# Miniprotein binders against a7ua95r516to809: the designs that were tried, part 195

Target 1, 294 residues: a7ua95r516to809
Amino acid sequence: ASLSLLSISDLVPDLQFIFFWMSNAIEILYFIQQKSPAYMQTIELMDDKAGSKESLLSATISANEEAMTILEEVIMYTFQQCVYYITKTLYVVLPGLLDCNPFGTEPSSEQCRRAAGVCVCAVCVMPEAVRRVVSVFQTTSDLLQQYQVHSEIQSQMFAYLFFFTNVSLFNQLIDKGPARGWFQRSRVLQIQASVKILLDWAKGAGHNHLAQKFFAKFCSTVTILASPPQQLSQMSWKALCAEHPSLKPVQLHRILTQYQLMAELGPLPIWQPSSEDEAYIYRTVDLLESFENH

## First folded at step 12 (miniprotein)

Design je111
Fold by ESMFold2-Fast, scan of step 12:
Structure je111 (fold): chain B 294 residues (1-294), chain A 86 residues (1-86)
Amino acid sequence: as target 1 above (294 residues)
Amino acid sequence: SDEAERMALDARRMIEEAQRLAEQGNHEEAIRLLLEAVEIAARSGDPYLLVKVAITAIVLALQTGDEDVIRRAEEVLWRAKELMRS
């Protein structure tokens, strides 16, 4: 793809074109679904003067099947094109999210929250890197609204974008490893705060359920790495697996092992192996997630 | 009616020819035929012919790099949708 694809703003005209035609294809699909039963009933109520009724019904069924097939192909093609360009842009901006500080040293603005009769003033800055990621999601949401794309398709789009983001962030964090300080608690807390900004955006956009579902793996990883060692050592292996079902046991084991090494702590009872746990670990060796097949 | 049956046959032939021209890369002639076909499809009384015109216009717009063809495809689609609602 061209270098101009590094900016979501550069893609807006191309995305508008694709969303326009996708939206029209969806509209025609729904028109067929709405009108087809009534039209077929009209044919069924016709006088069969020349034996034409049966032929017309057969032809109508064939025409409906052909139209549905082509429209589904067009919708899938345009959906895949949008996803392709949007995820290429996400891929470029997502690494920045792992390497930014939302707490800042000098915030451009100050937010003061009053709670329980006490004024608690906390400063939270949206880093430019997080803002770039949010801009991709917001632009996508704006385009879906502009072209009145059906809510089910909108949900499918954000499900895939959240899935892609989750896999990308998880793989990048695992690839970075503790050797370069990425598992340091201070860095992980910065990542956690940045991710919360994305999750808050998703909630505000009406996609909280999708975000909770598709960010589960990365959120579990960040939660574990942000946990005090004392808290982790209080839990059995079985309990840890139960709390983090989105993580494969081999992934959880690797994260905990790397965390222990990074923390420069003596042996911690973080993992309590059993024959069942070991058998499961030997059945899967995948540490990184695939972008294919969910 | 015999007239509606004739219109249906004419529209189907025009749509098939437009699809053939589009496959050959002759997008300008394909969209010209679709602009003519949309009115004849409407007079046929068969809503699936209007649907077929609309689908063909969408596919052509996605395949072509010609801004004039895209503009005329939008015109065909707008007209087809208007006629579908009537």
Scores: ipSAE 0.725, ipTM 0.926, lowest interface PAE 0.8, mean pLDDT 80
Fold by OpenDDE base, second read of step 13:
Structure je111 (fold): chain B 294 residues (1-294), chain A 86 residues (1-86)
Amino acid sequence: as target 1 above (294 residues)
Amino acid sequence: SDEAERMALDARRMIEEAQRLAEQGNHEEAIRLLLEAVEIAARSGDPYLLVKVAITAIVLALQTGDEDVIRRAEEVLWRAKELMRS
């Protein structure tokens, strides 16, 4: 199937398979961790028949370490496979979030149309492009809960997915934003509203802290771009750096330069980088975020 | 007991053979041995043998594309987990 047609629903069977085995591997890992100390203690309390106890203990320790290693590898492998499939679906739906007009009368999803009544649930009133993104996260959450995946692994999964989403959205906005008109105030306000819906979902799902942490860069960018020219033109480079610490100097400089062009502002000396940051604003390699640094 | 020790040795050999067979791509014979080994492991009273059976079943399920082998691996895993809780 072409990547363009891949939906999260199409991947549910594969994800179910992976989550099943991942969850069981985690369960067995915890079983070993809980039972091994008691079992080793039992061996230690056995009568030492001619050094057999030490050899048995050593063999048991080695077998335990091997078992733990294999389980950790299985958990890591299955985790990576889940992330791979889920991020592929995100890659397809995330561009739609930047083009979304949440204030427009977009037709209700086909699923909500089949319900004879106007469903006023938060999902039904959600713009289609936002709903598609939320559906990926919600399906992931539902599967993690269905298979009772350990909370730490759930947190790691969402941390990575939010990281991926932030990097993808940020890079698209910085790279394609000027050409697509996403830096126009009206479009920025649409993006801001769409992201707010996503953040509200994350809050409702219990992932507020992770969402705030990992979306910080994209949210900072949108916040700057949504700022009125009268307000933003009064903020110094240092003040903006302090208010938006998630942005690198080169990123902030790029955002401000594009804002200036869009708002038809003349040169603003107040936005000039400090002498300390001047060397960094030309580091174009640091402009876009990397997916590998997580 | 001498019988429990014998059962533990037998179960260990069966698990090791199942692992070898799985590595060779003989997943069907591997899973057959695991189905037998889980019961012997349980009778031995060694909880680590149950763990080894469970791990081998998990790895086998992830390596095979055969739905019947996967189903039987789930059965092995379920049985191993049941016996771990007893």
Scores: ipSAE 0.698, ipTM 0.910, lowest interface PAE 0.7, mean pLDDT 90

Design je112
Fold by OpenDDE base, second read of step 13:
Structure je112 (fold): chain B 294 residues (1-294), chain A 86 residues (1-86)
Amino acid sequence: as target 1 above (294 residues)
Amino acid sequence: SDEAERMALDARRMIEEAQRLAEQGNHEEAIRLLLEAVEIAARSGDPYLLVKVAITAIVLALQTGDEDVIRRAEEVLHRAKELMRS
């Protein structure tokens, strides 16, 4: 099947397989961690028959460490496989989020068409492009809950997925935004509304802190671009840097330059980078975010 | 007991052989040995042998493309977990 047609629903069987084994590996790891101290104490309390106790204890420790290492490798492997499949699906659906018009009367999703009545649930009122993104996250959440995956692993999964989403959306906006008209105020307001729906979902799912942390760069970019020219033209470079600390100087400079062009503003001395930042605004290597540094 | 110790030794040998067979790509024979080993491990009373069986089953399931082997690995895992909770 072409990657372009891959839905999260098509990956559910594969994800179920991986989540099953991951969850069981985690459970066995916790079992070892909880039982090992008591078992070692039992060996320590045994009568020392001819130095055999120390050798048995050493062998037990070594075997326990080996078992834990293998389980950690299994957990890491299965985690990476889950992330790989889920991020492939996100890669397909995320571009639609930037082109989405949440204020338009888009027809209700095919899933809601099966219900004979107008479903007014939060998911049914979502624009289709937003719903597709939310569906990936919701399916992931549902699977993690179904297999009772430890909360820390769930948090790590969502942290990575939000990171990936932020990097993908940010890079697309910066790279393709000017050419696609995504820097136009009307389009920016659409993007802002779509992202708000996603953030509201994340809040409802209990991931508010993670979402705020990992979407900070994209949200800052959208916030700047959504600002009225009268308001933004009153903000100095230093003030903007302070208000949007997630943005590198080169990123902020690019955003402001494109904003200036879009809004047909003349040169604004107030947006001139500080002497300290002047060297950094030309570091084009830092303009786009990397997927590798997570 | 001498019998429990003998059973523990037998279970350990079976697990090690299952691991070797799995590494050689003989997943079917490996899982057959694990199905026997889990019961012997249970009778030995050594919880770490059950852990080794469970780990071997997990690794085997992730390495094999055979649906029957995967199913039997799930059975081994389930049995091992039941015995760990007892």
Scores: ipSAE 0.723, ipTM 0.919, lowest interface PAE 0.6, mean pLDDT 90
Fold by ESMFold2-Fast, scan of step 12:
Structure je112 (fold): chain B 294 residues (1-294), chain A 86 residues (1-86)
Amino acid sequence: as target 1 above (294 residues)
Amino acid sequence: SDEAERMALDARRMIEEAQRLAEQGNHEEAIRLLLEAVEIAARSGDPYLLVKVAITAIVLALQTGDEDVIRRAEEVLHRAKELMRS
């Protein structure tokens, strides 16, 4: 009651306004890129009897550079504003993904009755917490499509949104996970399934490559935590580092330490960091990821 | 040629004045001037002047909280785009 989630639907009018002007700026940029060569060629083909051709060409080049610079600034500004609103909404809904159970969905008896010999209940409804996150991504995709934003800019936006989501989820899991019980294997398997719904959405939306790239750290973390104790105990520190290159030594060490504490089966051997990594194991400042760095 | 050159000079001055007015917070006068400037820019034959009008209208719309100014900025942008494609 004290904290109500800001719905993505509440931001749609503001986002529509920003996307509208961003889309128009992009359209004008492309108009310049398409028409500028032909216009400059027209000037170059002019009869330079009066000597005015060089002056006009120089002025045109300067005007082109000025327009391109301002349009790029406008596009960047509006892009950053959209990202700000979208990520602010994501930050509020993302923790719920770590605390939901995607295995709890039950098909309706009416749906099964209508299907008779074929169960239409095979299509599971995603958990509310996961649906809220997917809704933010889907609304973003819909708005980009509605305003016909160039595919390259769409890719850049989802790259950043996936980067933001990965950092937010990773930091939440590492910082709050032990106290919240998120490191228990049953919870980790639920988290892994929830993340798979997100990754499946991204694949369906044409962003599989971006999702695989930008979710690597969080996916490595849940993969380790979901691994059987017997499997992890057979791997050396060097092997674990090689298999999870997205994790910093201090991050990998923290994850493994928490895994040992949460394991139900007997004691696991300690993983010895390499001499090169040893200096970084106790640097707390390197544990959490920054939203500013890629 | 001389007339086109004069139209280009007039359009540039009007766009610069609109930008100055916008910086001072006089968004209503800025957009009024841009609406006039778009037709003069078209007559200059310089497509970059139409581009400058369009850019200035976009920037003004993003800066203002005035719905009437935003509506007029959309009109300026639409007209500039129409003239660019002609």
Scores: ipSAE 0.730, ipTM 0.929, lowest interface PAE 0.7, mean pLDDT 82

Design je113
Fold by ESMFold2-Fast, scan of step 12:
Structure je113 (fold): chain B 294 residues (1-294), chain A 86 residues (1-86)
Amino acid sequence: as target 1 above (294 residues)
Amino acid sequence: SDEAERMALDARRMIEEAQRLAEQGNHEEAIRLLLEAVEIAARSGDPYLLVKVAITAIVLALQTGDEDVIRRAEEVLQRAKELMRS
């Protein structure tokens, strides 16, 4: 069946099935790790009159290795299936984040008055496009908690999802940004506000360090584009490279070129790459990021 | 004991037969045999036989498209886990 707009809710039954079996495989792996030393010790304490002890020990080691191998394959397979389903959903909803307006229409005066005791009004309500992205992350978190998946695997899952989101948003902004008007200052400020909502969600979910690590490239890009001309014009090429180490020279050059064209306050100086960086920019480096290799 | 050794041998044969049936596409008979094997594996005293039953049930559930087989695989897994805790 062809799907027009894929919702994370549509995939919940498939994800529940996969997370259930993954969680059980992890639990069995944990049992082996706990039980194996005690059982090995039992064998070692046996009387070794006929050499049967060494044979039993070898057989037990082989059984352990076989079980560990199969469980690792099952865990890897189920993890990859979850990633596949979740990233397919993210791919559909992520472009909306670049087009939405977090400064959109406010609630009616009546709704704002009712929130007067604790200010939870229009400024705290996320746009629908951002809510769809947050919903994918929240549903993933809820399922990982529901099936009590080990924290290390939860961290690996969100590391990959944040990596995927960062690459997708960065590539969309760099490739399509000029034609879509996304480099205009008003649009950049809207994008920055939307990204802040995602980062705030990640912090609330306990994934702040992963978000800081894996969103670095997109955050650097948005930070540069949102910077006042007076601030940015005072920085040398070398200083900008040092401030934004996640950006390749070709990426930084493209961003600064777009920034200069979209400046609100007159013309800006041209940031000159070093001779080595200039050669690299125009001859040997790809502008867009890969989902498979950085 | 001699009885425990016999239980271990019986459990290994049953698990191997279940795996063979699964490879042939006879998932229904494979899962029925695993449910019987889990009790025998427990009586062997070899924790790796209970682990092998559990792993076989997980793999079968992921490979089959049959909802009844999946449900019975969950039953085998739950029983194996109960016996592992004892």
Scores: ipSAE 0.682, ipTM 0.911, lowest interface PAE 1.0, mean pLDDT 82

Design je114
Fold by ESMFold2-Fast, scan of step 12:
Structure je114 (fold): chain B 294 residues (1-294), chain A 86 residues (1-86)
Amino acid sequence: as target 1 above (294 residues)
Amino acid sequence: SDEAERMALDARRMIEEAQRLAEQGNHEEAIRLLLEAVEIAARSGDPYLLVKVAITAIVLALQTGDEDVIRRAEEVLRRAQELMRS
């Protein structure tokens, strides 16, 4: 049937409206921050009666505090609205990333291979599901640029989007992965390749540091699942915890259990949790991540 | 000056009235007052009154579903920003 029912393109007019008002609120905030000290100094230097000067200073301080409070509320509200609309779109397209094949057999891929080889074919093919996710990030970047939004706010926006993407992908993979076959080695390698496309986009957009920070949990998960059995079976529970500090013990335990099943490995004593971690794992069923930003 | 002080008082009253009208859902009258208030705020010489007009216009635009009110709020904001530069 039809392509995605929810498209980032469908939300662009609403997003343009919100970004417009957010951008202008930010500009007014910076105007106040820049001009306030000079204006206060002008009042202080006035050679007027003490009562007139005190009244004017008091009124100005009150006006400044009120303006700052309202502007920060407006900026927060509009920022949250943008995040809401963007993440709502993102949530719809993200599961496709776990199902797509970057090594796909598009009809044109054979001609590409015949002409120059595998690397040329890889460059020519971007899965539609990955393209949809990248387009959400690119449209966000374009709107931030169009409305000249300050770099600090842009960084906060992408921090939220990467955090959301990480949680959404991790939760989808852990919760639905067994039923959908996503833990199969061929599927994990496809997921790893798709994630690389997203991370490469983030690096190109100047957000490499944010991507490394906020994708840590999902990247750790994929890295473990993509590890060869010969390599992974040599790493102790303690070593895995140290190498993947973003994963909670209960999450690492679930990942290793799925890995054993996928690779047809028997129980490995080396992957036995410590007594403390084992107690935690049996105490909590809090496997999935919260969408609440820390 | 005495004129500037009078303009400041007039602008403040107009902004407060616009906020009251907006709270009551009378967005059309609220934005009409803000369009008038922005010129008077400029004549007061108090940059915080221009800021307050601009903020009120932004809040009104975000609250209203009326396309005409939104367009006029954009006019108020543009005018306030022009006057802030001067």
Scores: ipSAE 0.531, ipTM 0.862, lowest interface PAE 1.7, mean pLDDT 83

Design je115
Fold by ESMFold2-Fast, scan of step 12:
Structure je115 (fold): chain B 294 residues (1-294), chain A 86 residues (1-86)
Amino acid sequence: as target 1 above (294 residues)
Amino acid sequence: SDEAERMALDARRMIEEAQRLAEQGNHEEAIRLLLEAVEIAARSGDPYLLVKVAITAIVLALQTGDEDVIRRAEEVLRRAMELMRS
């Protein structure tokens, strides 16, 4: 059966298969780390029966190196397979997060302006689109717990999933956002509320530190777009760059330019970089983020 | 002990033969040998023999699309893991 169009629920049996083999390979790796020193000591303490000790030590070192190499390859392969299928599912559901309304009724402009300083509305419901994203993360967490995958590997997996989610959402917002109206204030506040639900899930799951780290770029972008024009106009270009270190200067410039164009809230100051800042902007050529974890 | 040395040698030979059979596509006989080898490996006192049995089972399972072979490789792995935890 093809995995390309399946929901996360449809992928569970295939993921269970991969998680089973991966979790066991990881356990074997840690077993080697625990038992190898004791076994090597046993060989070292044996009487040297005409070269048998030297031969056995050499063979054991070779066996350890071979086992480590194969286990690393198996773990890497199975980890990559899990990540591939999970992120493929995430990629399909993530655009919905940018296009959904977590408020029970469509908020008026006045309600959106009042909500600018808060991350959640009292009448917010988890939208279907947000629930789909949360379900992917929850299913992943459940599988990691079911197969008792070591916490270090669990953290690595969620680090990558959050990294992927951040890059995907950021790229979509920057590349397609202006044409889709996602830079409109009412839409930005809806996006902010939806992201808050996702981040709250991560905190509840014990991944708050990873979420804070890997969502920094997208969160900075949404924070800028949700900021009142008067607040932004009080800051110099250099101060804005310093306030948002996760954003490349070219990305920050693009965000501010689009904010000026799409804002419904009267005239905005035009942020002009100095000659020095302009040279720095032109040094950073990549607007969109890479999915390769460098 | 001399007995443990013999068990280690027997287990190594059985695992090598199982790997050869697996390479030839004779997965059923490979698994049969691995199930015998895992018990001998445990008594040898060499933890790397249990590791080698477990790794061979995982690799075999990942390389095959045969549900029966996968199920039986899983049996080998579960037994090896049980003995590693003991």
Scores: ipSAE 0.608, ipTM 0.890, lowest interface PAE 1.2, mean pLDDT 80

Design je116
Fold by ESMFold2-Fast, scan of step 12:
Structure je116 (fold): chain B 294 residues (1-294), chain A 86 residues (1-86)
Amino acid sequence: as target 1 above (294 residues)
Amino acid sequence: SDEAERMALDARRMIEEAQRLAEQGNHEEAIRLLLEAVEIAARSGDPYLLVKVAITAIVLALQTGDEDVIRRAEEVLRRAKELLRS
């Protein structure tokens, strides 16, 4: 829809509004959690034992529970709204990551030089398509920092954004890859280089653990497809399953089938699934990943 | 004190009326009441009344499309936070 055509810059004022009220709700929630025990203790230390003290304690517990419930609902609502706008933007820019050439935009080694200790060609290495994706993540990080959102909420947001990115890239590669030529080794190496730039950004931003966890499926896929034929043909189905546990048997089978076709290894079944995995592959049509968080 | 109990009752009534007005779309009158309620809530000595004022202002700001109401909601929240800090 119209939101899918907006750049991240166009959404910044709306995101600032939502982040502002979310950060305020989090701050009030934190205040309640920190100060509630002390306040309850002041009531308990009151010398009035005639039931009015018990009534006040009961009313205070009820007020605390009501406040916590509403604040949690507000935080959840605003979090979901931020994720919605950010993922809408990501959805538009992510396919470009699979079709860009970081080697083609890179100046030759002999053209790179240092100026006052800085490599002048470094800024030009990132392709525009990769820069657009990184810009969405950087803007999100900047907004979380601007509004001093607690690190746990920041981690949850990037966990979801990385999950979304992984599913989107994996599904695009598996579903559209054959028609787009993306399984050709030269194209896979370009994709590998592009995703490394994104993962390096995540590492620099302090999210390396989350990136490793949530990009596992896409990274496994690219790693397999980038493997030299001599190396990959020496590995058994069992060894590949063990090395790439994030891939379902049906997904691994599809990847290897495409690899075999692109590498011109002929019709020979080099990677034969186990009997159990073959039965699973036969019974399932669920090749693509769900955007539901399982 | 008897005075603090009266302030608590007054603050609760004002917050409930502000919530009712907000539900009816009367955002300007709702925020006007919240601006009055924050000072009365402070005089009650009950920090949960200040919290309830703050929450109501946050919810109203998220619901309204009126920039003046949003600005006044920010003022209510700022004041409530100042008073909650001790």
Scores: ipSAE 0.713, ipTM 0.923, lowest interface PAE 0.8, mean pLDDT 83

Design je117
Fold by ESMFold2-Fast, scan of step 12:
Structure je117 (fold): chain B 294 residues (1-294), chain A 86 residues (1-86)
Amino acid sequence: as target 1 above (294 residues)
Amino acid sequence: SDEAERMALDARRMIEEAQRLAEQGNHEEAIRLLLEAVEIAARSGDPYLLVKVAITAIVLALQTGDEDVIRRAEEVLRRAKELIRS
């Protein structure tokens, strides 16, 4: 309960501090990369009347290597700190995305008129739970822009945040979904609509490619669960594996088993792993994804 | 020149002392020394000494909890960047 009071806004001052120093470290790194070759050449071209040139050249190479190493460590440290604080906030707000209804309440015509002076569809309103997640991404984007962090680092940041979001949502859905009723068709369609809002935000922010790459597993899961029973019943195990390459065989098998139960397709499984996939399933007991980026 | 070589040696010594002071938790003396080291490093003509001063200031700012030290670290960084670009 107290943890739910943490918002991304509460972390802005700390994040501003970290982004400021990270941005400066990146700037110094780029300066070294730009000027190092010219300076080294200047030393090489100098007249060596005392034999000090070789010592100076050696010392300069050492200084360059030391500076590059320390700057890389500083950039990595500050990047990891930002990621840590942002993902800690995401972890608190993400479960709400699995429980919210993005279709909203159907407002009366009077409510539509009062809201905007023009009739507004309920589907046009972002749920509070989705808004909280989007707020974390938007604040991160704003801070990266405020401190003029290079686009490459921005891409790496959102790659990790999308990776984290995908893993968190997937693990929660697979592990807690059956008990929470999240595998029920009506709930799956709500989840799918909520995820679409998140993906639309990412597209608008210029991160469509990253979102498609890092949300693949969760999107595949939701797509399977939202599929009509007649359509899935016509697909072989091999065809489903080919359609959803982001899912491990053990993960796909668990999802299909839950789908059979919720869709009431009977007790005998329709989708059976290949002999190779069955061997793979038996070799691992870990169904859930790791939060460590590989 | 011989003077530039002496300035380089002095700057290196000052930066190393600042790093030692920082490791001991004496952040105020470390940053004071770095503010002096920036000008000496500039006189050496070695841009890597200015870079080393800047890096040391960044590391100190990230490790301290003292707002005055952080403010002075920003000053060191600003001056180092100005001198590097010149």
Scores: ipSAE 0.692, ipTM 0.917, lowest interface PAE 0.9, mean pLDDT 83

